# VHH binders against Probable E3 ubiquitin-protein ligase HECTD4 (HECTD4), part 15

Target 1, 370 residues: Probable E3 ubiquitin-protein ligase HECTD4 (HECTD4), of Homo sapiens (Human) (q9y4d8r3627to3996)
Amino acid sequence: SGGDPTYAFNIRFTGEEVHGTSGSFRHFLWQVCKELQSSSLSLLLLCPSSAVNKNKGKYILTPSPITYGEEQLLHFLGQLLGIAIRADVPLPLDLLPSFWKTLVGEPLDPEQDLQEADILTYNYVKKFESINDETELEALCAEIASQHLATESPDSPNKPCCRFTYLTMTGEEVELCSRGRHILVAWENKDIYAAAIRSLRLRELQNVECVTAVRAGLGSIIPLQLLTMLSPLEMELRTCGLPYINLEFLKAHTMYQVGLMETDQHIEFFWGALEMFTQEELCKFIKFACNQERIPFTCPCKDGGPDTAHVPPYPMKIAPPDGTAGSPDSRYIRVETCMFMIKLPQYSSLEIMLEKLRCAIHYREDPLSG
Key: E = the ipSAE of ESMFold2; O = the ipSAE of OpenDDE; V2 = 0.75 times the mean of E and O plus 0.25 times the DockQ between their complexes.

## First folded at step 3 (VHH)

Design d01 (framework vhh_enristomig; at its last look DockQ between E and O 0.01; V2 from the best seeds 0.00; counts 0 for: pae O 10.3 > 2, grease 28.6 > 24.2, SAP .853 > .668, placed apart)
Fold by OpenDDE, look of step 4:
Structure d01 (fold): chain B 370 residues (1-370), chain A 119 residues (1-119)
Amino acid sequence: as target 1 above (370 residues)
Amino acid sequence: EVQLLESGGGEVQPGGSLRLSCAASGFTFSKYAISWYRQAPGKQREWVSTITSGGYTNYAESVKGRFTISRDNAKNTLYLQMSSLRAEDTAVYYCAAYRSGWPYQFDYWGQGTLVTVKP
């Protein structure tokens, strides 16, 4: 990618409380996350399993040496995670479970995490582990050769064989041991070969260097002791939330203003329309309404706290539109993203409501630009 | 020629302290992340600690609060201060420097230094 990234962020916190109260701030976080996931920075890459539609859309940290600039960006990523926790603003990041395990210091599972991250390698390793004799090994090598992953044995030109090399996640062929390029996989060492490949992937997934930078950033925002208290999943949920919108949860926590009631006909149309939305559309709706793509996974009220203990901009609020001029059906939906407030006209039908909502989420994708 | 040479290993009693050193040569030390790994008899090599080129540090949970990694770029030396040593800390400790070719060429390994924690 050439030189160091020029996109620099400097975030300093002076011990003040961080709240996600500004729509622009939330949008900023969204943009930053988008940029961090950009191929231009090469900090994150899709997990290998994504190539075969497993864990599609999930990212891992790029397992490669990092420049100083990249290190700073990773540090910044850590800070973002910390901000997300403190401000209760879920980040639109899709990182593989292995990342979160490593982040919180939980050891990786050599089977599960490997399988999740790189199912092809997992299966490859399993093939070598499952063979019972030399004949099966030969057959396996022949199969691999047909896929252009094996070479001919120097001692037997017609006998395909593997060497102690493998591809990194970035596509580079590397030796699995000293002089691995010259070591043939044989019956006697096939298990060592398989173990070496597994070890390679696990090291890549662990990515100590990158995670160190991320943890340092995170530690600058929140006490690192918190990491010892959280499971990987909890850490993910607290930083990134759920990757889907729970409409029931949203509805249960919605407030109605200026005399509106949940039983009002146009409000019923509103929820009816959202029920018809795909997850993608719901995500766009949340973006439209509060300038973030995800919502918190929990509510203080469910944890035994008061209902009023919601973190801004929650709860979602529905209010009448400004002014009374014109037919309701001619009006557009407006939002105050900072307050997560929807100004909803009294549309006369579900169909109109649906149309107007879809128009709003597709046409007005950037509330800050309107 | 790239070289990493570990030293400082030895026998120590439980609860004791030991300081390991890793002297690096043959590359621009200050530009590399450097790690400590350890391998106990009959076990796989495990990561212990890393210090990045930027000076960020990370530790395995098993050594957190007990071990301190540091570096002196002027001396091209990596350190591991170990305290409150336990029997389970017994291992050969390796220094590894990150390089350009992940993973085999990604890191360069020293020969290791043995740490034995026993009463």
Scores: ipSAE 0.000, ipTM 0.215, lowest interface PAE 10.3, mean pLDDT 85
Fold by ESMFold2, look of step 4:
Structure d01 (fold): chain B 370 residues (1-370), chain A 119 residues (1-119)
Amino acid sequence: as target 1 above (370 residues)
Amino acid sequence: EVQLLESGGGEVQPGGSLRLSCAASGFTFSKYAISWYRQAPGKQREWVSTITSGGYTNYAESVKGRFTISRDNAKNTLYLQMSSLRAEDTAVYYCAAYRSGWPYQFDYWGQGTLVTVKP
């Protein structure tokens, strides 16, 4: 099966057992990553900043007490990260930089990481930190009360009040300190209130319990000492690959088959067309050509060969189309995704090459269709 | 660091000609496709023409046959030769470069040069 998420994630992978398999293996990893980011599992939470289009689509580990089943799933996530490193197959996981920092043991930045994860809370806290007198505090509390159905105070009807409580990222109201539900925010303690909210969010992002489970799974695949030598960015790159397509890198890792040369006119049209693509279009091209969401940008040696030794899916291969029927301009671009091979007709102009490439990436969903 | 500086705009009569230039600096000009865009008052920017790093050209239908894009890689300069100008060609013209280097992709735009074709 694979329909039950718990059953599907009890499967253990090692890099050696799954390393170097076909496009089916890459598709399987993609499917597993999609399921891990599924809301039905509650394992990953979209970062709160996504509500205002900051870091849209980026996830964090859900900051809540974990069940045994969730611990096993987090362990499995760690194993997938290790397998990605050993197999050089990038995972389509969209995780915030704070995740990568906590994974490698780097401290969170109280300003940057909070802003990236939860800009609304960051702005809220900044308001309390920037006020200069009690009149400004009263105005701020009145503004907050108008947004949250203020309760009237017996001492001063319509007096706004805030208490030492806040919502967790999962929506639970918690006390910011002992007896916080009974402590009003006032001029003398406003900075303590702001600092307590910052501390709550940073503890949620640090998420020690969940990160420990992920690291345990990772450690079953690679030596954990390697994490002390990797930056958060290096860890993301080794597991998830290049977030954006670098055309210069792609071109350098392209081979031309059956007598084709980089200087052939239609090959120049091909690269010229890709030069005109947006990054969104380039990503769609990669999906069309090799059925992957991301591609690696490094090709480490596995057998002690040169550093330029290729790792799947590289190299990209450009080959002539099968058969010769009809005008090249009437043909469609075909691909063999398992080989990262583009069967490219000798289109007669840049304009036609652009049209055909855009047709392939925007309008076709079956790369084997003519 | 990257800069694009347009010049050559001005006023012309219908049917007249102008040549626009775009001086580029701060990147390896010869490795990039470079484009012209234009924006008429109250309209959105529209694509006009692109020349690839290999020198191949493409044009918007509205300017095809009247405008010629070219580049001089030795001078890091992009050109747009405009002929048979019409009132609808009145716009601010921008050059733009598309960069996809690691780790960031940037869109670079010039400040624009005004072309006015008298009604």
Scores: ipSAE 0.012, ipTM 0.582, lowest interface PAE 8.5, mean pLDDT 78
Fold by ESMFold2-Fast, scan of step 3:
Structure d01 (fold): chain B 370 residues (1-370), chain A 119 residues (1-119)
Amino acid sequence: as target 1 above (370 residues)
Amino acid sequence: EVQLLESGGGEVQPGGSLRLSCAASGFTFSKYAISWYRQAPGKQREWVSTITSGGYTNYAESVKGRFTISRDNAKNTLYLQMSSLRAEDTAVYYCAAYRSGWPYQFDYWGQGTLVTVKP
């Protein structure tokens, strides 16, 4: 296609060979996205829930005042999202649903989105909302004081007390209202305190200022009116692919080299072994196979034209091993990540297949082995 | 609504046999791998056996040669034939299935059936 940005962004290195336009371009986008998600840029922050194994490894836009440099990076992120949509090249970005909701203009759910992003703050807010007497409030303030969040009351020097302050997602203490540092949490205002904390966290999570910069970048690549046609989930799928490894989807889009059939015994062992994998193991397998943690979502073109050639979906390809190397059971699985190709030995049993697949995904995880 | 219901547990002497069943509903049973797990008192849940959609089986080393997993797709039922039972096989046995639906995959667990191997 004459307007296909995938080929427009082909990477050329003087004196070096490239592995093809789609593979080299995909690898470039992967590297860029990993750098954007790195701590060195501070553009993205691991969600607080990640620290307690809820939405582990998922990011939010860092909720801090936007600098010029950060604005340019957010604009660039928006351009990457637009390129992903136009080129049908998925980005390895692990952003919470709240980002996608805000991007498409949907309001956040004050219960669900807060739980997903910051379960500890959600639980903290719910504790204050559920308190039925002053003794329970005093006990909660004492518990919080043990965590260095409450200060001693001026009217009761030996009694811990909370003030109308809270920590931002970046760990800075802020006032929830005018003169909040001088306002004590008491029975009369505990619900206002809880509501103020919820509002603070939801404003940080929505991060309108940063999302506006992302939208500006996105709008330089695609018409922003198209966002009104997409749900938050559809926006994520079209830019980043499926957030979970759907084995039935993977199997349906897998291609076999000439001479191999889906019904071949070792291929049945392969699919059987993957059926036994947890979602964590499947994600590791996809990372091993294509250096991405998601299967790319493919959108068929309905209205064909001269420039509507379907970019081949990133189908997984199964091929035989290269050359002759001992017995099949002694070989290891090899991959060409840029081609999403598995070079699969003709293993004699499901048990051996499972062992070799687990070896492959754990080897990739061990940096000392590579 | 996905449901898994285990049955067939009970008390046996060492060297005895039991057959466990797991009745499944609410998903296309024949398309998914189904597993047996067990949890002994005070221990973590451990994997016992899996049968794939294609009928291929795999077993934990501790039960290999003693347990046989099978499935009846017409009845949406999973079986575990246990033989040569040992005291260490005493546990609550759970049936587990992965429900794959676009775009998500979810794990489903039954409520369990108790197997007690008494000397």
Scores: ipSAE 0.221, ipTM 0.688, lowest interface PAE 4.5, mean pLDDT 78
ESMFold2 (binder alone), look of step 4: mean pLDDT 82; pTM 0.825

Design d02 (framework vhh_enristomig)
Fold by ESMFold2-Fast, scan of step 3:
Structure d02 (fold): chain B 370 residues (1-370), chain A 119 residues (1-119)
Amino acid sequence: as target 1 above (370 residues)
Amino acid sequence: EVQLLESGGGEVQPGGSLRLSCAASGFTFSRYAISWYRQAPGKQREWVSTISSGGYTNYAESVKGRFTISRDNAKNTLYLQMSSLRAEDTAVYYCAAYRISWGYQFDYWGQGTLVTVKP
């Protein structure tokens, strides 16, 4: 290998054009962020909830003791966040709210943040909290033991099945307290057991050591005092853009080419079809239309008026199809991704529009580059 | 606070009709597409119908021609008119809406209303 990737993550930007909103610079940042979210680097971990289709594709910082190499990567991540803020260029990072809360110094919500990050552990904790008698506890321990293939069965029906241990998010068994592997879960301590598991997971999600390294990198680009003025959502918006597709926002800022009206029947079918999309489908649609999975959030320029606060840098455009007629219903949707332009056939029904849009977002090849 | 409340379920003979309602609150109802789903005992939840903000409709093949979805934006209410009911239509029917808040899309579901088609 030409360089040690663990130590070669220093990046220097010297010109304003490198920090601008040019396509080449945006593409470079996109590639860097995709590499950072790569499983091969182990810097970021898909949240446990993603394995059961909750917050699918959302990441957390890997909760493990920090190495020098990991510290350098986290510092670099902080520098990227600072560059995004200064250059008004959104980064394609899909981090859970727990990261943004910790970054700006907000405490985690022990109910909501645990549920969003690890629904299985959340449900496990809630079962122990809801137990009303000792027989129910014994039955719960037996049920839980039967659901874990790697767990040894109890010797007898009346033996407690659980100990004061739990798995970390990286799959390591840890003791929840001193001598925890020798302490059995019993009626007298079940609430302490549940609270200890909740505390373990929340400490892993907060990941103060790793976030401190990110803050150090961020502080090399912007004054950290600015973080005291931002909510977690505002911090995410300033760095990554909206983490969802706001269809009302998209519709309000869409431009129609000459000869097309928002009230045209096929345009109404277009918006009606998008209203029927899940967020996953809407993200695929935006990627199909402009090669990005988020609608860019534009910070107003420092001298910009309030009217620019919600305007995207390149609004979506709807145009008629190229070429000569045929049946409109036989045509496919074409796009010019660099222009954020959709060439939309005059489909005769909502059903056909929905079918063609779903075909477009699931089609792996797009030969249009004109 | 988003709330969806279904009503109108009950027992009906094969070939009969029922009208389901879903009362919505806590969001600008007129701006969003709203859907009906159903779940029969021991089966997965399946999509039934959706109506767009503009009033355009889409249906699952199994109910097409028998069910009609509609909305009353003045009353913030969604309807499902069911006709030619069959034993296979026996299910709990759910109203569903998509809402975006604090950077996340949340799927909002009602508690459901039971429809039983007696043989």
Scores: ipSAE 0.000, ipTM 0.449, lowest interface PAE 11.6, mean pLDDT 76

Design d03 (framework vhh_7yz9_2)
Fold by ESMFold2-Fast, scan of step 3:
Structure d03 (fold): chain B 370 residues (1-370), chain A 119 residues (1-119)
Amino acid sequence: as target 1 above (370 residues)
Amino acid sequence: QWQLVESGGGLVQAGGSLRLSCTASGFIFSKYAMGWYRQTAGNEREWVAFITSGGSTTYADSVKGRFTISRDNAKNTVYLQMNSLKPEDTAVYYCAAHRIYSDTKYAYWGQGTPVTVSS
């Protein structure tokens, strides 16, 4: 009976019954997904790159080995993905492309997927791959010694050396090959060392054991053969929505309040300023505009209560500001997040528009530090 | 597959003018915002001028009123007209095409063209 946390997640769904879900059910699924991404369960971990402000807020599956309870939660995650596909209910899951690739059976890209997930290990590997002579290798080992990754050579006590060992994503030292603790990194084997570290991290990211549990859960809701017809991006799109901000798509679907036109000068400045944004800045802008980091295809409100009944679906709307006081250039952008509506002052230049938009996305991130 | 080729750099006396051009190939130029950047030895690249896909322009304060950026989508070319040049404008000038629709990676970059302004 329901005193065990595992029973809170032992939910049985049928595709027929979840079709045409209500707002309350959508809110429930949203809360469950947020709990799965919480530190309390340790089921999903922030990717290592997140610690150095790259792919902030992107998660990976906890590396194996896993507990039986975690396996049950991963099975349940798979069921949620199946429900999202059948019911057209997007889930607020922020998983790296490596997860989606493994789920659909696509191999990981050893360059791109490592860089996205663990930029520090990527940079470490690239240093060993790029060195051109033995003296550069000795200099690199001396640099690494200051980070406590190098040891003293048994044959030369004052010469630092690396061994065929590396840290897992959970911080445990492991041997990269049989007897790796007794193998020194040298000019002749440095590329093998770099390749072994890359392979270790990619195996951890692929995490076949955990993905198998997710696939088992997914397979209880949809036929797994359907995955052979989907790309990793298509799988993510069908379950969570598009992971990047497609500015052409956003612009094409934007509505303007009566009296405003796409060709109005300040609106041209608005789109021009967004063209100068990085994807990170565009995600912050969408968060500012609708309280989500992805372009919403449905209701942007997280609450399934009566308040969501008044929230129109996508598209984004541009309206004039409510106030009559002050010059346009002195005003700040206001939004109604539930309506995906931007109240945009008639700023006089592209530069002012860019400054005000950047101010808006920074202010929403931490309004108290401003 | 993609390339940006800058031209028009060289030696000029203070108060003079130069026009830089940057021709793009291997991508749909008209869909990209274009920028000009400059770099002096030992310093990071600094932004100089920017033109959106729709033709709206913006400039760094150090060049505002002296430099003009423009584009010709039929020729896949972006231009930087530099007037009233000063010795502090001496730098290697780089053209960049901004990829903001598909991923979070850096812009496409040209190889650079040197500009030297003598006193």
Scores: ipSAE 0.000, ipTM 0.381, lowest interface PAE 13.0, mean pLDDT 77

